# Ledger of designs, part 83: miniprotein binders against Mucin-6 (MUC6)

Target 1, 185 residues: Mucin-6 (MUC6), of Homo sapiens (Human) (q6w4x9r395to579)
Amino acid sequence: GHCSLEGGSFVTTFDARPYRFHGTCTYILLQSPQLPEDGALMAVYDKSGVSHSETSLVAVVYLSRQDKIVISQDEVVTNNGEAKWLPYKTRNITVFRQTSTHLQMATSFGLELVVQLRPIFQAYVTVGPQFRGQTRGLCGNFNGDTTDDFTTSMGIAEGTASLFVDSWRAGNCPAALERETDPCS
Key: E = the ipSAE of ESMFold2; O = the ipSAE of OpenDDE; V2 = 0.75 times the mean of E and O plus 0.25 times the DockQ between their complexes.

## First folded at step 17 (miniprotein)

Design hn2 (from pn14 with E4L E22A R42L; at its last look DockQ between E and O 0.71; V2 from the best seeds 0.71)
Fold by ESMFold2, look of step 17:
Structure hn2 (fold): chain B 185 residues (1-185), chain A 83 residues (1-83)
Amino acid sequence: as target 1 above (185 residues)
Amino acid sequence: SDILERLEREIEMLEKRLEELAERAKKGGISEDVKKLIEEALELVERAKRALEEGDLFSAAVLLIRAWLKLRRAARRLAEEEE
């Protein structure tokens, strides 16, 4: 399965359903029982244009009870907030420079992430077949059917990307509609 | 727990580094952009503390990640202004 974050605001799910959204928050891309220690892959979006309503991908994050890996344009940060030189390796995860413009996070549990750092920060998520039908989040449920890829964190299939995306906010962010009135924005 | 202790140490580190960055910025005449980023990062740290008090370790971790990103952006912006 392949999920992509391109052009700063575009997403294509594991089942090839495209959509676009804007928001200033951290969003859950992928959760699955196949990820050890309650792992989640997340995307961080922040303001990128003249108005608050234009946002772009600024980081991708893998977080579990054991691991924290934050990949941004300029550095990789791990468990204790320290920036790390690449390659960076744990027991299950290796992060390395694939090319002058791309980083790769390879894992022993079937998740692979490729991040394009330049000219535009983009991300490409690949999961093995063991994830089929067992994913949740912005990358969809990987069941071969696009009609229910907009399934919320409460298990409700929505017809719009907006409600679906808002349900996958992490870190207690306000809804996208309310972001221009958010005291912390 | 090990996770709780790690998050508490991260909060202390972020607060210290944000205070240091604010002091550095004041010496050079703080720009509004750098000031805003520092304020946003400090607010995210405060929200993370509240999440820890509620036992929500996951939200606290996510909030601290956002705070760190704001700190790094503020530091880069300040370095550009000092150049």
Scores: ipSAE 0.692, ipTM 0.854, lowest interface PAE 1.0, mean pLDDT 84
Fold by OpenDDE base, look of step 17:
Structure hn2 (fold): chain B 185 residues (1-185), chain A 83 residues (1-83)
Amino acid sequence: as target 1 above (185 residues)
Amino acid sequence: SDILERLEREIEMLEKRLEELAERAKKGGISEDVKKLIEEALELVERAKRALEEGDLFSAAVLLIRAWLKLRRAARRLAEEEE
């Protein structure tokens, strides 16, 4: 399964459903029993301008009981709150520079993350087949059915992205806004 | 317990760093954006404290991450403006 966060406000689920939202919160991208130690992948969005539509991805976070890894445009911060030199390795996770503009987080449990640092901060999530039907969050449920990708944290299927996205907020933040977009954009 | 203590230490460090940054930002010519980022970070720290009081360690951790990001952003911007 491949999930992408592109263009600052675009998301494509594991089931290849594209949608757009504007928000300034931290959102759960991926939760799954397949992630050890109650792990979760999250996306941090913030305002990038004056208008409500000027929002962008500013960081990707993997958080578990054992690990905290924050990947931002300029640095990788871990449990001790300090920036780490790459490659950085824990028991199950390795963060390293893939290219001059891309970082990669590799894991032993079937999660891969590639982050494009510039010119646009973007993220690409890959999960193994063992995750099928066992994912939740903004990346969807990876069951091959796009019609139920907008399942909220409470297990309710929504018809629009706004309420779906809002349900996966990790914190009290402004509501997300949905806009129709060209899937080819 | 270990997680809680770690988060509490993190809060303490954040508060200290934010205070230091705030003092530095009192200099003339500093953008309002830097000041706002500091204020927002402080607010997030306070929210994290409340989350800890409620026993919501996950929310606290998430909020602190966001606070750190704002702090670092403010610090970078401030450094640029001081040049």
Scores: ipSAE 0.723, ipTM 0.889, lowest interface PAE 0.6, mean pLDDT 92
ESMFold2 (binder alone), look of step 17: mean pLDDT 85; pTM 0.843

## First folded at step 18 (miniprotein)

Design fb1 (from hb2 with E34Q; at its last read DockQ between E and O 0.90; V2 from the best seeds 0.84)
Fold by OpenDDE base, fold request of step 19:
Structure fb1 (fold): chain B 185 residues (1-185), chain A 119 residues (1-119)
Amino acid sequence: as target 1 above (185 residues)
Amino acid sequence: SEEEKIKEIREEVKKLLEEARKLIEEAKKAGDEQAVWLLEIAVRLLEEALKTGDPERISYALLFLSMALITVAEKKGDPKAVELLEKAQELLRKALEENNPELIKEAIKLIKEAAELLG
């Protein structure tokens, strides 16, 4: 399964459903029992301009009971608040630079993350087949059915992205704004 | 020429790649799953870097390999290998900053020496 966060506010789920939103919060991208130690992948969005439509991805966070790995747009990588030199590794996670513009987080449990730093901070999430039907969050449920990708944290299928996205907020933030998907994104 | 230097680096990396593959097999035999996992990533990165011959990509791949080998060295209790690999990382970082292929070559020598200690 491949999930992408592109163009600042565009998301494509594991099931290849595209949608767009504008929010300035931290959102859960991926939760799964396949992630050890209650792991979760999250995305941090912030304002990139003055208008509500000017939002962008500014960081990706992997959070577990043991680690809080943050990959930020300024290329700083931290774990539990401490800056780490790359390449960095834990027991089952590693973060490293592939190119001048791409960072990668690789894991031993089937989660891969590629972060494009420039020109736009973007993220690409890949999960192994063992995750099929066992994912939740903004990246969807990876069950081959796009119609139920907007399942909220409470297990309710929504017809629009707005309530879906809001349900996956990781903090107390303003509601996200739904926008039409830009085909050029 | 610079091109010739890159060619030499590519050849040395190919040799190192073979050594890394051997170390993977050893790690498998030892049941060191983490080492296997990290070294396999290193191998992939090196292979990808060799496709283009880009010194930058090569340096990043070698940095990762060094990190992976440090992990192995620490588990085996070989401080000399760790030292060599840390020095290699320093050289590689400098190589990236200065765009200096000679530093890459020197780093490779250290990595090879460390790999030999770990094999």
Scores: ipSAE 0.863, ipTM 0.939, lowest interface PAE 0.5, mean pLDDT 94
Fold by ESMFold2, fold request of step 24:
Structure fb1 (fold): chain B 185 residues (1-185), chain A 119 residues (1-119)
Amino acid sequence: as target 1 above (185 residues)
Amino acid sequence: SEEEKIKEIREEVKKLLEEARKLIEEAKKAGDEQAVWLLEIAVRLLEEALKTGDPERISYALLFLSMALITVAEKKGDPKAVELLEKAQELLRKALEENNPELIKEAIKLIKEAAELLG
């Protein structure tokens, strides 16, 4: 399973359903019982410096009871608030550079994340087959059926990306908007 | 020439790959799951770097290999291997900063010496 966060505002789910949204918030990308210690992968979006009212991806966070690994567009990697030299490892997570523009987080539990730092901050999530049918969040439910990929945190299948994305907010933040253009300012 | 230096580096990396694969088999026998996991990643990174021939990718892959080998060395209680590998990482970071393939060759020598102590 592959889920991607590209172009600042585009998402493609594990079941290949594309959508776009704008919002200033942290969102749950992926929750699953396959992630140890109540692990979750989250995405942080903030207002884009290119267009007013549009947002783009600025960080990806892996959070569990033991770790809070933040990979941000400023190219600093932290765990529990402490900056780490790369390559970095815990017992079951490692973060390292593949190139000057790409970071990778690999795990022993079937989650892999590749982050393009430049020219645009983008993220690519890969999960092993054990995750099939066992995921929730912005990356969808990985059940092979796109008709219910927009399932909210309350278990309601929605027809629009905005309602789905809003349900996966991980904090106090404004509702998301689905749009393709932004007024000039 | 720089191209000849890169060719030499690629040949030495191929030799390190053989050593890394041997250490993976030893880690499997010992039941050291973390070493197997990290070394398998290192092998994949080195194989990818060799396909490109890019000394920058090679340096990042060698940094990862060095970290994986430090993990092995610490479990075996071999502080000399740890010291060699930490020096190799320092050289590789400097090679990346200076874009200097000679420092990559020096780091590879240290990594090979450490791998022999661990093998």
Scores: ipSAE 0.799, ipTM 0.922, lowest interface PAE 0.7, mean pLDDT 88
ESMFold2, look of step 18: ipSAE 0.750; ipTM 0.899
ESMFold2 (binder alone), look of step 18: mean pLDDT 87; pTM 0.876
OpenDDE base, look of step 18: ipSAE 0.842; ipTM 0.928
ESMFold2, fold request of step 19: ipSAE 0.764, 0.791, 0.792; ipTM 0.908, 0.920, 0.918
ESMFold2 (binder alone), fold request of step 19: mean pLDDT 88, 87, 88; pTM 0.888, 0.881, 0.888
OpenDDE base, fold request of step 19: ipSAE 0.848, 0.849; ipTM 0.932, 0.933
ESMFold2, fold request of step 24: ipSAE 0.786, 0.750; ipTM 0.915, 0.906
ESMFold2 (binder alone), fold request of step 24: mean pLDDT 88, 87, 87; pTM 0.890, 0.868, 0.886
OpenDDE base, fold request of step 24: ipSAE 0.855, 0.863, 0.844; ipTM 0.935, 0.937, 0.930
ESMFold2, last read: ipSAE 0.774, 0.780, 0.795; ipTM 0.911, 0.915, 0.920
ESMFold2 (binder alone), last read: mean pLDDT 88, 88, 88; pTM 0.890, 0.887, 0.890
OpenDDE base, last read: ipSAE 0.849, 0.845, 0.855; ipTM 0.933, 0.931, 0.935

Design fb14 (from hb2 with E34Q E97K E98T N99G N100D; at its last look DockQ between E and O 0.98; V2 from the best seeds 0.80)
Fold by ESMFold2, look of step 18:
Structure fb14 (fold): chain B 185 residues (1-185), chain A 119 residues (1-119)
Amino acid sequence: as target 1 above (185 residues)
Amino acid sequence: SEEEKIKEIREEVKKLLEEARKLIEEAKKAGDEQAVWLLEIAVRLLEEALKTGDPERISYALLFLSMALITVAEKKGDPKAVELLEKAQELLRKALKTGDPELIKEAIKLIKEAAELLG
């Protein structure tokens, strides 16, 4: 399963459903019982400066009871608040640079994250087959059916991306704007 | 010439790949799952870097291999191997900043010495 965060505001789910949104918040990309220690992958969006309401991806965060790994567009990688020189490892996670433009987080539990730092901050999430039908968040539920990929944190399938995205906020943030689904609109 | 230096570096990387594969098999026999996991990533990174011939990618792959070998060395209690690998990482970080391929060659020598201590 692949989920991508591209072009600043576009998402493609594990079931290949594309959408876009704008919001200044941290959102849950992926939760699953397959992630140890209540792990979750989150995405941070902030204002892009193109329009009043336009936002783009600025960081990706992996958080569990054991680890907090933040990868930001400033190339800073932290673990539990400590900046790390790359490559580094824990028992289950390693973060390293493959090229000058890409960082990679590999894990022993079937999650892989690739982050393109420049020219545009983009993220690519890969999960193993054991995650099928066991994911929730902005990357969808990985069940092979795009019609219910917009399932909210309360288990309700929504018809609009904005209501779905708002349900996955991981903090006190403004709701996504209903009219800003495309920066050119 | 720089072209000849890169060719020599690629040949030494091929030798390191063979040593890394040997260490993977030893780690499997010992039941050391973390070493197997890290060394298999290192082999993949070295193979990809070798295909490109890009000294920057080679340096990043060697940094990862060094970290993987430090993990093995610490488990075995071999502080001399750790010291060699930490020096290799310092040289590789400097190579990435300066673009000097001779630093990569020096780092490979240290990594090879450390791998011999661990094998």
Scores: ipSAE 0.654, ipTM 0.871, lowest interface PAE 1.3, mean pLDDT 86
Fold by OpenDDE base, look of step 18:
Structure fb14 (fold): chain B 185 residues (1-185), chain A 119 residues (1-119)
Amino acid sequence: as target 1 above (185 residues)
Amino acid sequence: SEEEKIKEIREEVKKLLEEARKLIEEAKKAGDEQAVWLLEIAVRLLEEALKTGDPERISYALLFLSMALITVAEKKGDPKAVELLEKAQELLRKALKTGDPELIKEAIKLIKEAAELLG
């Protein structure tokens, strides 16, 4: 399964359902029992302009009971809050540069993350087949059915992206907006 | 020439790939799953870097290989190998900043020496 966060505000789920939203919060991208130590992948969005529609991905966070890894445009921060020189490794996670503009987080448990730093901060999430039907969050449920990808954290299928996205907020943030915007904004 | 240096680097990287593959097999025999996992990533990165021949990509791949080999060296208790590999990483980081292919070549020599110690 491949999930992408592109253009600042566009998401394509594991089931290949595209949608857009504008929010300035931290959202759960991926939760799964297949992630060890209650692991979760999260996306941090912030304002990129003056309007409500000017939002962009600014960081990706992997958080578990054992590890915290924050990948932003400027740095990679790990458990102790210290910026690390790459490549970085733990027991089953490694973060490294492929190029000057591309970072990768590889795991031994079937999760892969590629981050494009420039010109636009974008993220690409890949999960192994063992994750089929066992994922939840903004990346969807990876069950081959696009019609139920907007399932909220409470297990309710929504028809619009905004309510779906809002349900996966990790903190107190403004409501997400669903507007037609320039993909490059 | 710079082109010739890059060609030499490519040849040396190919040799390192073979050594890395051998070390993977040894790690498998030893049951060191982490080493296998990391070295396999290193091999893929090196292979990808060789497709373009980009010194930058090669350097990043070699950095990863060095890290992977440090993991092996630490488990085997070989501080000399660790030292060599840390020095290699330093050279590679400098290479990424300066673009000097000679630094890459020197790093490769150190990595090869370390790999021999670990084999």
Scores: ipSAE 0.830, ipTM 0.924, lowest interface PAE 0.6, mean pLDDT 93
ESMFold2 (binder alone), look of step 18: mean pLDDT 87; pTM 0.876

Design fb2 (from hb2 with E34Q R44K; at its last fold request DockQ between E and O 0.96; V2 from the best seeds 0.86)
Fold by OpenDDE base, fold request of step 19:
Parts: structure tokens; sequence; C-alpha cells
Structure fb2 (fold): chain B 185 residues (1-185), chain A 119 residues (1-119)
């Protein structure tokens, strides 16, 4: 399964459903029982301009009982608030520079993250087949059905992205705005 | 020439790849799953870097390999290997900053030496 966060406000789910939103919050991208230690992948969005429609991804966070790994747009990587030199590793997670413009987080449990730093901060999430039908969050449920990707944190299928996205907020933030999705993005 | 230097680096990296693969097998035998996992990533990165011959990518791959080997060295209690690999990482970072392939070659030497200690 491949999930992408591109263009500042575009998301493509594991089931290849594209949608767009504008929000300035931390959102859960991926939760799954397949992630050890109650792990979750999250995305931090912030304002990138003066209008509410000008939002962008500014950081990706992997949070578990043991780690809080933050990859920020300024290329700073932290774990539990401490800056780490790359390449960095924990027991089952490693973060390293792949290219001049790409960072990667690799895990031993089937989660991969590639972060493009320039020109736009973008993220690409890959999960192994063991995650099929066992994921939730903005990246969807990875069950091959795009029609139910907008399942909220409460297990309710939504027809619009805004309510879906809002349900996956990790904190108290303003409501997200739904915009039209450009299939070419 | 610059091309010749890159060619030499590529050849040396190929040798390191073989050593890394051996170490993976040893790690498997030892049941060190973390080592296997990290070294496999290192091998993949090196292989990818070799496709382009980009010194920058090679340096990143070698940095990762060094980190992976440090993990092994620490578990085995080989401080000499750790020291060599940390020095290699320093050289590689400098190589990236200065775009200096000679530093890459020096780093490779250290990594090879460390790998030999761990084999």
Amino acid sequence: as target 1 above (185 residues)
Amino acid sequence: SEEEKIKEIREEVKKLLEEARKLIEEAKKAGDEQAVWLLEIAVKLLEEALKTGDPERISYALLFLSMALITVAEKKGDPKAVELLEKAQELLRKALEENNPELIKEAIKLIKEAAELLG
C-alpha cells in the first residue's frame, strides 16, 4: 500500500483515492495493530500563506510508546525532543538521508516513509501486505475499496473529506477545509 | 581524473558490498535480526548508489553502512571497530561538504578495516 501527501494539501490513500484538504493541525495518517508499541504515523500541517487555502505539510511524526520521531521541513530530525544526527536508528526504526532531497524512515515492521524535502515538503508512506485491511487514518483502510476510505476515527464512513480529516485530528485544531481534488496532482 | 576517482570508488564499494553480504549471513546465524535488517538496507543503498555512480549517494550509503556496522560492533563489544566507523562517518560528512572523493576513499578504507574486525 502506498499513501502520498503531495502538493501541500493533496492526499492519495493506500487504495489510491485522491482527495484534498486544507488544515493546520496534526493528523493521524496511519494507525494499525501491525505497528508495534501503539505506533502511529502523523502529519503536521501549517499555514504556508495568508489565506486559509494556503496550507502545507511541515512535519511527519512517528509516535509510539517509546519514540516520538519528528521529521521537519527544515531537515531536523528529533526523537523525544532531542535532535539526532543522520543516519539514526532505534531498535526497529532508522532515519537516514537517501539523496540530497530525500529522507527515509525505514522500519523492521513493514512501514516505510520517504520524505521529499524540496521543492515542496512531501511524504510517501508504504506499508507491507500484512497491513491490508488493518489500517486507519488519512491514508485509509487499505482494503482495496476506495468508497470506504473516508472512515472516521469513530468508524463512520463519510462522504466528504472534511469531516473525515477532522476526525483524525490529534489535537484541538481548527476544522479543515475541503477543496476540489485535481486528478492531475 | 575525476572519472577515474569515481571508478575507483565504485570498485571499492563493490568489494564492501561483498563484505556486507557476508556479515549479513553471519548476523543471520547469530540471530541478530536488527543487524540483518540494517545491513540489508545498507546493501540496497549501496547498490542503488552504484547504479548512478553519484559520489553523494555513495557517501550517504556508506554513512548508513557505517551506522549499521557500529550497531554490530557495539553488540560484539569491539570499541576499535566503533572508532574506525565513527571516523569513517566523519570523513564521509566532510566529503559531502567539500565534494571531495578522496575522503570517500579514505572512509572506505576505514570501513573495510572495521568490517574485517567484525567478520
Scores: ipSAE 0.855, ipTM 0.936, lowest interface PAE 0.5, mean pLDDT 94
Fold by ESMFold2, fold request of step 19:
Structure fb2 (fold): chain B 185 residues (1-185), chain A 119 residues (1-119)
Amino acid sequence: as target 1 above (185 residues)
Amino acid sequence: SEEEKIKEIREEVKKLLEEARKLIEEAKKAGDEQAVWLLEIAVKLLEEALKTGDPERISYALLFLSMALITVAEKKGDPKAVELLEKAQELLRKALEENNPELIKEAIKLIKEAAELLG
């Protein structure tokens, strides 16, 4: 299963459903019982353009009871607020450079994250087959059906990205903006 | 020439891969799950780096292998291996900063020595 955060504002779910949004917030990308210690993968978006409403991805965060690993645009990696030399490891998570422009977080529990630092900050989430049907968040539910990938934090399937994305905010922040697209695209 | 230096580095990495695979099998027999996990990542990174021939990718992969081997060395209580691997990491970081293949070759020598102590 693959979920991608590309072009600053585009998301493609584990079921290959694409959407776009803008918002200045931290959002839950992925929750699952397959992640140990109440783990969650989160994405941080911030202002990026001339328009006040334009935002793009600026960091990815893995948060659990043991760790808060932050991978940010400035290429600094922290765990629980402390900067780390790469390669870095915990008992079950490692973060390292693949190349000068790409970082990877690998885990022993089937989650993999690849972060492109340049030219555009992008993230690629890969989960093993044990996650099938066991995910929640902006990356969708990984059940092979795109029609319910916009399931909110309250368990309601929405037809639009904006209500779905808004429900996955982590904290008090403005509601997401969705860009309406031409159906021919 | 520089391409001859890269060719030598790639040959030495191939030899180091063979040793790393042996250490994976030893870690499996010992039930050292973290070592198996980290060493398998290291092997994959080195194999991918060899396909490109890119000394930067090779250096990043060797940095990871060194960290994985430090994990093994700490579990076995081998401070000499840890010392060699930490020095190899310092050389690899410098090689990346200076774009210097000779430092990569020096680091590989230290990593091979440490791997022999651990095997």
Scores: ipSAE 0.806, ipTM 0.924, lowest interface PAE 0.7, mean pLDDT 88
ESMFold2, look of step 18: ipSAE 0.752; ipTM 0.903
ESMFold2 (binder alone), look of step 18: mean pLDDT 87; pTM 0.882
OpenDDE base, look of step 18: ipSAE 0.854; ipTM 0.934
ESMFold2, fold request of step 19: ipSAE 0.738, 0.768; ipTM 0.903, 0.910
ESMFold2 (binder alone), fold request of step 19: mean pLDDT 88, 87, 87; pTM 0.886, 0.885, 0.876
OpenDDE base, fold request of step 19: ipSAE 0.493, 0.834; ipTM 0.786, 0.928

Design fb3 (from hb2 with E40K E48K; at its last fold request DockQ between E and O 0.92; V2 from the best seeds 0.84)
Fold by ESMFold2, fold request of step 19:
Structure fb3 (fold): chain B 185 residues (1-185), chain A 119 residues (1-119)
Amino acid sequence: as target 1 above (185 residues)
Amino acid sequence: SEEEKIKEIREEVKKLLEEARKLIEEAKKAGDEEAVWLLKIAVRLLEKALKTGDPERISYALLFLSMALITVAEKKGDPKAVELLEKAQELLRKALEENNPELIKEAIKLIKEAAELLG
């Protein structure tokens, strides 16, 4: 399964459902029992222009009981708040540069993340087949069916991307204006 | 001349790949799952870098291989191999900063020496 976070706040789920949203928050991309230590992958979006419709990805965060790995648009990688030289490893996670513009986080538990640092900060999430049907968050549920990919954190299938995305906020953030998060745009 | 240097580096990387694959098999036999995991990533990165011929990708792949081999060297208690690999990483970071392929060649020699100590 592949999930992508691309410029213009575009997301494509593990089931290949594309959508766009305009928000400034930390969002849960992926939760799964397949991630050890209650792990979750999160995305941080911030304002990139003068209106809510101009938001962009600024960081990706892997959080578990053991690690908080932050890969930010300033090209700094931290774990638990400490900057790390690359390549970097823990027992089951490694972060390294593929090129001057691309970082990779690889794991022994079937999660891979590739981050394009430039020209636009973008992220590409890959999960192994053991994750099938066992994911939640902005990347969808990975069940082969795009009709229920907009399932909220409460388990309710929504018809609009904005309600779905807002349900996956991981903190206190202002809600985006509805017209600037039009699911048809 | 630059093209000839890159070709020479690619040939040395191919030899290093053979050694890395042997070390993967040794790590499997020893039950060292962490080393197997890291060395397999290193081999994949080197194989991709060879396809491009890009010295930048080669340098990043060699940095990763050096980290993977340091993990092996620490488990074996071989401080000389660790020292060689840390020096190789210093050279590779400098090669990336200076865009200097001769430093890549020097780093490969140190990595091969360390791999020989570990094999």
Scores: ipSAE 0.786, ipTM 0.917, lowest interface PAE 0.8, mean pLDDT 88
Fold by OpenDDE base, fold request of step 19:
Structure fb3 (fold): chain B 185 residues (1-185), chain A 119 residues (1-119)
Amino acid sequence: as target 1 above (185 residues)
Amino acid sequence: SEEEKIKEIREEVKKLLEEARKLIEEAKKAGDEEAVWLLKIAVRLLEKALKTGDPERISYALLFLSMALITVAEKKGDPKAVELLEKAQELLRKALEENNPELIKEAIKLIKEAAELLG
């Protein structure tokens, strides 16, 4: 399964459903029982301009009971608040630079993250087949059905992205704005 | 020429790549799953770097390989290998900063020496 966060406000789910939102919060991208130690992948969005529609991805966070790995747009990587030199590794996670513009987080449990730093901070999430049907968050449920990708944290299928996205907020933030824009346009 | 230096580096990296593959097999035999995992990533990075011949990508790949080998060295209790690899990482970082292929070559020598100790 491949999930992408592109163009500042575009998301494509594991099931290849594209949508757009404007939010300035931290959102859960991926939760799964397949992630050890109650792991979760999250995305941090912030304002990139003065208008509500000017939002962008500014960091990706992997959070577990043991680690809080933050990859930020300024290329700083931290774990539990401490800056780490790359390449960096924990027991089952490693973060390293692939190129001048790409960082990668690789895991031993089937989660891969590629972060493009420039020109736009973007993220690409890949999960192994063992995650099929066992994911939740902004990246969807990876079950091959796009119609139920907007399942909220409470297990309710939404017809639009707005309530879906809001349900996956990791903090007390303003509601996200939905814009129906073709990410391929 | 610079091009010639890069060519030489590529050849040395190819050799190191083969050594890394051997170390993967050894790690498998030893049941060191972490080493296998890390070294496989290193191999992939090296392979990708070799496709382009980009000194920068090569340096990043070698940095990762060094880290992977440090992990192995620590488990085996070989402080000399760790020292060599840490020095290699230092050189590679300098290579990236200075865009100096000679430092890459020197780093490769150290990595090879460390790999030999671990093999």
Scores: ipSAE 0.840, ipTM 0.929, lowest interface PAE 0.5, mean pLDDT 94
ESMFold2, look of step 18: ipSAE 0.766; ipTM 0.907
ESMFold2 (binder alone), look of step 18: mean pLDDT 87; pTM 0.885
OpenDDE base, look of step 18: ipSAE 0.838; ipTM 0.927
ESMFold2, fold request of step 19: ipSAE 0.745, 0.784; ipTM 0.896, 0.916
ESMFold2 (binder alone), fold request of step 19: mean pLDDT 88, 88, 88; pTM 0.890, 0.890, 0.890
OpenDDE base, fold request of step 19: ipSAE 0.825, 0.819; ipTM 0.923, 0.921

